# VH-VL binders against Large ribosomal subunit protein uL10m (mRpL10), part 276

Target 1, 224 residues: Large ribosomal subunit protein uL10m (mRpL10), of Drosophila melanogaster (Fruit fly) (q9vpl3)
Amino acid sequence: RGKINIQRPKAPHYERARVVAVTQPKYPELPKAKSCFKTRAERTQQQQENPYNEIIAREVRNWLDHSRLVAFFHLSSITADDIFRVRVQLHKQNLHLKSYGSKIIEQAVKNTRYEAIVPLFHSNHCIVFSPDPEKTAALLRIVRRVPQMVLLGGIVEETMLSRNQLVAYAQMPGLHAVQAQLVQTLSQAPGHLIQQLQAHQNSFVQVLDVHAKNQMNEETPKST
Key: E = the ipSAE of ESMFold2; O = the ipSAE of OpenDDE; V2 = 0.75 times the mean of E and O plus 0.25 times the DockQ between their complexes.

## First folded at step 16 (VH-VL)

Design kb1 (from ha36 with light chain N55H; framework fv_anetumab; at its last look DockQ between E and O 0.47; V2 from the best seeds 0.00; counts 0 for: pae E 3.0 > 2)
Fold by OpenDDE, look of step 16:
Structure kb1 (fold): chain C 224 residues (1-224), chain A 119 residues (1-119), chain B 111 residues (1-111)
Amino acid sequence: as target 1 above (224 residues)
Amino acid sequence: QVELVQSGAEVKKPGESLKISCKGSGYSFTDYWIGWVRQAPGKGLEWMGYIYPGDSDTRYSPSFQGQVTISADKSISTAYLQWSSLKASDTAMYYCARSFLYWGDFDYWGQGTLVTVSS
Amino acid sequence: DIALTQPASVSGSPGQSITISCTGTSSDIGGYNYVHWYQQHPGKAPKLMIYDVSHRPSGVSNRFSGSKSGNTASLTISGLQAEDEADYYCSSYTSYSDPFVFGGGTKLTVL
């Protein structure tokens, strides 16, 4: 009676092997132990729900809504001391220099009219706010002397302006001066129009008078 | 046109008080710093201090701290430099000058006020 | 008193180019680009000639130029003219607490 080799049993017949393979209990793969280490992505998502970020985002929105002048700057290798110096100068001119994280800005402007500014905040940046659009010239004067601050663009009177447009705006005469000029020009226009209309009428009347006089002269029979 | 006009020359005795003035015109007086610069006879320029009339922020050189008082009246666009007690060593020309920036240049100057202190 | 160092006097002939140096420290000229130059004629108030190391105000002749290297700023006057005879002062921003310092002045003589 051949010793049943219990240590290396002969491979079962092909059909039996198939049945055994199908009847083997499929144990659910043990859930891979979620590494206790929150992935960078999970940490970033949790940071997005920070109530503090919401508060700051509201602050940003408040600044945007109450500012008539907003300017966006890229910061290139600027020190804290340099920023402080600039901030002091700007503050004297009622210009408020602020710096926010890109995520905060994104959250702040999401689903608002300011959403278009998000692409400007990919690098180190700062924002200058002012309630007074007339301070645009002062702003540019200050930042021109700070090479580390590069103007990207801005918002003036709810209108988005490019860098060049903002520079042009700063060179324009004050709104009141322009309005005064416009009023002056408009006030002169009716007088000129009336004069032109009257000139044509007068010319027409003169032509008619000449015609009438000529007809009267032709009807006077030469009493031979 | 931007102009700074200073008060006239002063002759005083030691121990007397003095207040000299600098009136700005042709610009927004509250948007610029006004600095005071001393020049002793035959000597160089010395920065004394300056004031921002918009908020009366005043800064002094350490050498002049406590020796003089700088003030401004924005209602009449005038800055002041005053001594409580003059010394013979205060004999000098005093200039006021305008600066847009805290670290900036003085772009416009007054004509100067000569102060002579003699016994 | 911390003052910027200038030569007491410099001289040149008409048409020449001269340079006036202003030497400070790493806390003033070496630390910032806020160096200014003033011209003063006898009995007159100083006039701003250069600001921020190399910038000219409106109305200042292009014969005046400024530069900086390390702790030394320089004023260069090209095409020297008789009218350029004056005292020249440099100034620099230094600190928040003591914003301005002047040099000792340089007397320029046109020969």
Scores: ipSAE 0.696, ipTM 0.853, lowest interface PAE 0.9, mean pLDDT 86
Fold by ESMFold2, look of step 16:
Structure kb1 (fold): chain C 224 residues (1-224), chain A 119 residues (1-119), chain B 111 residues (1-111)
Amino acid sequence: as target 1 above (224 residues)
Amino acid sequence: QVELVQSGAEVKKPGESLKISCKGSGYSFTDYWIGWVRQAPGKGLEWMGYIYPGDSDTRYSPSFQGQVTISADKSISTAYLQWSSLKASDTAMYYCARSFLYWGDFDYWGQGTLVTVSS
Amino acid sequence: DIALTQPASVSGSPGQSITISCTGTSSDIGGYNYVHWYQQHPGKAPKLMIYDVSHRPSGVSNRFSGSKSGNTASLTISGLQAEDEADYYCSSYTSYSDPFVFGGGTKLTVL
């Protein structure tokens, strides 16, 4: 993972921080604007020490456990008005748009079968949760007109699907049983041993990452 | 098969109340916004507001806020446009139309309800 | 409630191409790709002809096309026919609090 090795704290500031901690007042002062010179590593460390991260991570786990449809998107820059209108429209279809920090996602899926999804969240992203897997078609119909949301893939009925598999699932007509059968067929590799299941999960993550990069490059507005 | 059928033409006097209807059929009524659009005689189209019958979320154009009431009865797949006190300037054709997206196109329109308000 | 600007009228002969313009601002046509075009014959309800700038619904002739440049959207009708004589309205999304605005309409006359 290249992100972890990018930011290291500068050594000269360590002694200053220790001295300041010893002389600080017993109670914190009123909040002031944080320093603009904070490094990325310092902001990441402060985020990791946030006392509410586990509460939010538990929320993410709860959504994952109770959603029969989960869709992952890369989120390009988007206005607050645009994302708000999209969230409201999704909500009317029982589709719940959420965004969580990457560290919270890592904490939420730690020691679960979903640990392989973590690479999807190294950049700006959002997640759509729903108890209704039949709402996949409605989700794609809405997002089709929102180029800032780039579909990466998803989970349907506890099965991980690529972007193309999720689109194919949404296009299936008729009975729920037919759609569930297609999902199971698309997610399984013929003739492979049970021990190969972990290799398929890793391959699925790699395919999602390649698709996400290709979609970002093709769908990102051109710079002038 | 998608159909929006509006109530018949109305002839009214200023100060009277009126409620006109738009009945949707052939689709999931609660999954689509219903918009109301006014067209004064010889004039263009004006968006008046939206309702989402699934949860009764109702939005009004700033030009019509407080002048009309938009409502729906999802049990009979019907949306309504209502005035408590008509003005002569309310003389117009009124259309209902549906949209899947709040920001989307109106893909099906009712036949229109002509409202005439004259002294 | 800024109306979109359309010419009051446009005319053409059968077989010609004509273009109807719809000019807004950076807050509507310039900022979004949610521009729609409607055709209205006298005494009839409007009919959707083009959505999202350039897409045709099923059943709309490919003689109708749409485009956008900056704050101006355009509806082009090629191979003009007598049945195309109607009023044409553009519309655009603007904001969540006031999502729709229509143009003033353009009367197309087929000579």
Scores: ipSAE 0.436, ipTM 0.749, lowest interface PAE 3.0, mean pLDDT 79
ESMFold2 (binder alone), look of step 16: mean pLDDT 91; pTM 0.935

Design kb10 (from kb2 with heavy chain D105E; framework fv_anetumab; at its last look DockQ between E and O 0.34; V2 from the best seeds 0.68)
Fold by ESMFold2, look of step 16:
Structure kb10 (fold): chain C 224 residues (1-224), chain A 119 residues (1-119), chain B 111 residues (1-111)
Amino acid sequence: as target 1 above (224 residues)
Amino acid sequence: QVELVQSGAEVKKPGESLKISCKGSGYSFTDYWIGWVRQAPGKGLEWMGFIYPGDSDTRYSPSFQGQVTISADKSISTAYLQWSSLKASDTAMYYCARSFLYWGEFDYWGQGTLVTVSS
Amino acid sequence: DIALTQPASVSGSPGQSITISCTGTSSDIGGYNYVHWYQQHPGKAPKLMIYDVSHRPSGVSNRFSGSKSGNTASLTISGLQAEDEADYYCSSYTSYSDPFVFGGGTKLTVL
């Protein structure tokens, strides 16, 4: 009775591989040198722009809200076979490779603190989402061997990080998200950043003041 | 230190079953593919298949699909290669090796298991 | 049984440089930089010497180097030593359904 399925391997090889291939997102068959990822996904989205764009935009918001790690990549020409093997490898580390149209991304992040990411999506791209920010090191270990994926930056624990900051975060987990937010605040001078600091007063100002005073003598500034 | 230790040499008759093992230590066993590589006497290396012990995802070379079963028991960090019915042509040295990536290099290898199948 | 072509044997004298070739197609060596080289002494397991065309793992002598041109990868051993006498195999990623292929192997003899 329970033996019908036991006649197949208990640790399935053939059937697990067949099921995994069927359940994976499948992109159209395209030449290896041509990117099929952006072209197929873009055409599908553009066929149903108005009503399904908002549904898909909500999906993107949901990923952003529930992912403690989000990484953005430029995606060069890549075959369907190659993007599929990369997606499989990433998935084993709870890393979820996705692509969305730039208009969908704009709609998803409109009037949020993440509006600054929109320019990243004017060219062929992909996004990796994960609920596990500790998987940043695993992500970078995988994609360093995928020349078609070029890291642009990311979001860790709701903090936007540059490419270099994300790489540094992967090497020093723990206080990294706090340090990245502080470095980003010190490095930025635009009016939007100033308004954010004013809205979230005291904690950032106090840290900056203590840091500046500890580095510089108040009585005898050095010439350097 | 990373180590892959394989079970000992086997001498079998055609038609018998066999299961050989590969135990990994010194690393996160569930985060690496374990591949099996055959080397017939005086011949080169042939990739037989991979398993990812973390989720039991298993891939076979087309040349070996249906001929062997690859499995793993992650609770004891051990991968297996099985035959339900051995042939004389299965006489070979069998290596296990690990790879981080589906498309990557085999960076550590077991010592090999010699399987001899003779009438 | 062979998708990557290597010479059956090469030889050299101590101190010389030798090169072992590995020729495939535009679908493997020509299309990817996932070419790896393994050294195998008699009775021993293979050892990774070069990965991704030209990278050396820790503990591998800088006498070993790798390169690729078109569909042909090359392993070069400079300053040949007696312990370099072994069989050498190249390998390459090919496709998702058949991701891995080895060359036929090259026996290196040190004269």
Scores: ipSAE 0.714, ipTM 0.864, lowest interface PAE 1.1, mean pLDDT 80
Fold by OpenDDE, look of step 16:
Structure kb10 (fold): chain C 224 residues (1-224), chain A 119 residues (1-119), chain B 111 residues (1-111)
Amino acid sequence: as target 1 above (224 residues)
Amino acid sequence: QVELVQSGAEVKKPGESLKISCKGSGYSFTDYWIGWVRQAPGKGLEWMGFIYPGDSDTRYSPSFQGQVTISADKSISTAYLQWSSLKASDTAMYYCARSFLYWGEFDYWGQGTLVTVSS
Amino acid sequence: DIALTQPASVSGSPGQSITISCTGTSSDIGGYNYVHWYQQHPGKAPKLMIYDVSHRPSGVSNRFSGSKSGNTASLTISGLQAEDEADYYCSSYTSYSDPFVFGGGTKLTVL
């Protein structure tokens, strides 16, 4: 009677092996022990729910809504001392230098007209706010002396401006004068268009009238 | 045109009080710093202090702190330098000068006020 | 009193190039790029010639140039002219509490 080798049983017949494989109890994979260490992603999500962030976001919104001049800057290797120095001088000109986290900015401008500014905040940045758009020239004059502050763009009178546009704006003699001129030009444009449209119509009608008159004159039989 | 006009020369005795003036014109007086610089006869320039007329922020050189008073009247675009009690050593030319930045340069200067203190 | 160090006098012939040095410390010239140069003729108020190390104001001759290395700033006058004879002063930003310091001045003589 052949000693049943209990240590290495002969592989079951293929069909039996299939049945055994299918009938093997599938034990639910033990939940991978959630590492006690919150992943960076989980920490970041928890930070998003910080009531403090909401308060700061509201502050940012308030600044945006009450500012007629907003300028965005990239900060390149600037020291705290440099920032302080510039801040003091800007403040003298009623320019308010602020720095916020990118997430705070994103939260602040979400679903607002300012949402387009989010891409500007991928690096070290600061924002300058002012209620006075006439201070744009002063702002640029100050920051030109600070090479670590790189102008990215801005918002003036609710209009987003590129860096170049902001520089151009600062060189203009008076916003009100330019605006007045623009309004005047725009107010004259419809009148001119209407006149031109009417002129073409009138000319067309005149040509038709002349044509009709000529046809009527040709149809009058010379009663010999 | 930007101009700083200072008050005329002064001759005083030791112990007397003195107030000299610097009037700015041709620019926004409240948007620039006005500094005072002393130059003793045959000597170099010495920064005394400056004032921001927009908010009256005033800063002094340590050497002149408590020795003089700098003030401004923005209504008449005028800055002042004053002594409560003059000394013979105060004999000097005094210049006012304008600066946009408190770390910046003095781009426009007054003509100077000569102060002579002699017994 | 912390003053910037300048040579007492320098001289040159017409057409030559001369350099005036201004030496400070790591807390002033070495710490910032806010060095300025002034020209003063006898009996006249100082005139700004260079600001922020190397920038020239409008109306100042291109013969005047500025540079900085370490704790030393330099004013260079090229093509020296008789009218350049004057006293020259450097200045620098130092700190928030004491923002300005002048050099001792340099008398330039045109031979």
Scores: ipSAE 0.861, ipTM 0.942, lowest interface PAE 0.6, mean pLDDT 88
ESMFold2 (binder alone), look of step 16: mean pLDDT 92; pTM 0.941

Design kb13 (from kb2 with light chain G31K T94A; framework fv_anetumab; at its last look DockQ between E and O 0.44; V2 from the best seeds 0.65)
Fold by OpenDDE, look of step 16:
Structure kb13 (fold): chain C 224 residues (1-224), chain A 119 residues (1-119), chain B 111 residues (1-111)
Amino acid sequence: as target 1 above (224 residues)
Amino acid sequence: QVELVQSGAEVKKPGESLKISCKGSGYSFTDYWIGWVRQAPGKGLEWMGFIYPGDSDTRYSPSFQGQVTISADKSISTAYLQWSSLKASDTAMYYCARSFLYWGDFDYWGQGTLVTVSS
Amino acid sequence: DIALTQPASVSGSPGQSITISCTGTSSDIGKYNYVHWYQQHPGKAPKLMIYDVSHRPSGVSNRFSGSKSGNTASLTISGLQAEDEADYYCSSYASYSDPFVFGGGTKLTVL
């Protein structure tokens, strides 16, 4: 009785093979392990839908809406220690240093008047916020001594300013000083005008007086 | 014009307490650090510490930590340096100076206060 | 203790150029550009002459200049004058815990 080779069983008869093939339980293909590597697109989409990102975006918007001074900086090879040092100094001047991702910024400023700032956020950047536009000079004084912080531009009183314009703004006298100067200038203008108008009249009177005196001297007969 | 005016010279005995003052004028007192610098007779400058009057943040040199107290009264634009118990070794000229930055330069200095501690 | 090293004394004749060195470490002068120089005449308070390695405050003569190489900062005084005779101190930022460190001072004599 031939040892049934259990290792290589003879192929069943064609009809039996067909029945076995049809009766074989079709196990659902194990879901192909979705490669844990979410495509960059899926990650980006999931990041966009992250409720946390929305919260942060709202925060950014709040900062933008409540700040009268906003400055944008590029960060070049700055250490955590350097950032901390600068942050402390800025904080003393009521300047708030924040860093946000580019996507968060995009989300925050989408369909707002601030949409133009998006191109500024391609690399490592930080933003400084302040409720006081008078602190612009202080800000620039601080960051000039930090070569790792490069000023790109900013927003002052809802106006977008270039780097050069911010520097110029910081050099301007305060609003009150300018107003005082303007009032002084305006107060002097009428006086000057009156003086100029009176100068011509006074000159004319002087000429007439001289003429009158000369005529009187000619009419005095030399009493021989 | 920015000016720092310090209190007058002091002659004290060992063990006595002392408080000297530095009054700032011509600038926003709360927006700058006020530091104290010691100079012993014939010696160099030694930073003791500084205070930010805006929030009273006070920092000391490790060498002077616990030896002196720095304080400020922003209402009268005045900074103080005080000792609880003077030593003969405290005999020195003491300068106050202004700095805008935590890591910055001292751009304006007081005229100095001479403190003499002798038995 | 972080100490900055200065020569004890330097001398020069009127009209000459002299240089005072200030040597620190890679953790202070070598790391930061926050080196400052002060002039002190006898019996007077120090005066800021140079800040941030090479910048002059308003009112300071252009005869004073500053530079840094490696761990050494230098103060150069050109066209030496009798009035320049004084003690000179360098200072540097070192760390957040110790923001101000002074050098030992250099006595400049004008011969």
Scores: ipSAE 0.722, ipTM 0.864, lowest interface PAE 0.9, mean pLDDT 86
Fold by ESMFold2, look of step 16:
Structure kb13 (fold): chain C 224 residues (1-224), chain A 119 residues (1-119), chain B 111 residues (1-111)
Amino acid sequence: as target 1 above (224 residues)
Amino acid sequence: QVELVQSGAEVKKPGESLKISCKGSGYSFTDYWIGWVRQAPGKGLEWMGFIYPGDSDTRYSPSFQGQVTISADKSISTAYLQWSSLKASDTAMYYCARSFLYWGDFDYWGQGTLVTVSS
Amino acid sequence: DIALTQPASVSGSPGQSITISCTGTSSDIGKYNYVHWYQQHPGKAPKLMIYDVSHRPSGVSNRFSGSKSGNTASLTISGLQAEDEADYYCSSYASYSDPFVFGGGTKLTVL
């Protein structure tokens, strides 16, 4: 738990004219056309009146607890057909695209280490969950070609990562490959061994460390 | 070494059935769409359909829906294109190609299978 | 149902630059950046030259470049060489039911 709270950056706050609310957890769930265009006020009111808000919040908590990879995206205006094809493609890689109202997210993470993510959901958004953190590279490979999804950051193995840290994580060899590289490094000449261990350690520190207070808030995704 | 190796040329009569194959190697076969592309003699390329071998998700171009069957056997990394009753107009070169994304590019292509249907 | 329009043929002399157009609609090339270009020499399979409008795969010469304006994508070949003589096809994503639409092809002749 203590490694998860490395940094608490302020998430970007975006005002979005179009608000998407998704309450059902199953794929291939798509919002009906009329529900896709609800205003922020209408969405908040309807969520307060839904008798199953606690069940939906529990579902979100279950996704967070059983996902070793969670990625957060700002979601630009996108048609239902286009988001559906992206959801289908992500699902093929065990990546689960979901969207929940900010009130539901707030209820789900209340009194948990993830409470800091709530500000990310004041704007139009989506979340990708996966039990497999090695799917981070596949996720980024897919969304790189989806301009409407702008990566904000994520959670890997219960550690909050900024956008840049998550991208760097995706480029790392797997844990077993890193362990094998360390063993091979110990078998090399003494001078090269010291340099390689320091470089390897610095690479891990770069992935896991965040020192800027507003790194997620200061990131300027390409306007696409 | 990503490779797509297709079955050999076929000479058939109208009304006969045919199943041609495309074997993928050097990559995770179940993680990519395999598409079939037709090229009639002297004509351009036409997309016929895709299959995602990982879950057998199969899609057809509207022009070819009901005309062919696309399938895959992931245990041997092989995709298939099949006709139940060939027509002379089915004479063409048939390519398989892979795409990572449903909306993406075909980055690797098979060598082609020439199918000739004549009396 | 949706077809992309390419010129039937283009020609150029060695060393020149040439451009092949691919015109679609506001529902495909005008909406998406999923435009790809393929080169096909006679008797051979197509080869991907450009993807997503302007990206070159590894191993493709930097003489090949791509662009898009409105509903029209363009493939540009600079420093034209004899080996560039081939058929060129564009493709685009159009819709979920029609995710791969090809142009009619353009025969490039190097004079």
Scores: ipSAE 0.721, ipTM 0.872, lowest interface PAE 1.0, mean pLDDT 80
ESMFold2 (binder alone), look of step 16: mean pLDDT 92; pTM 0.937

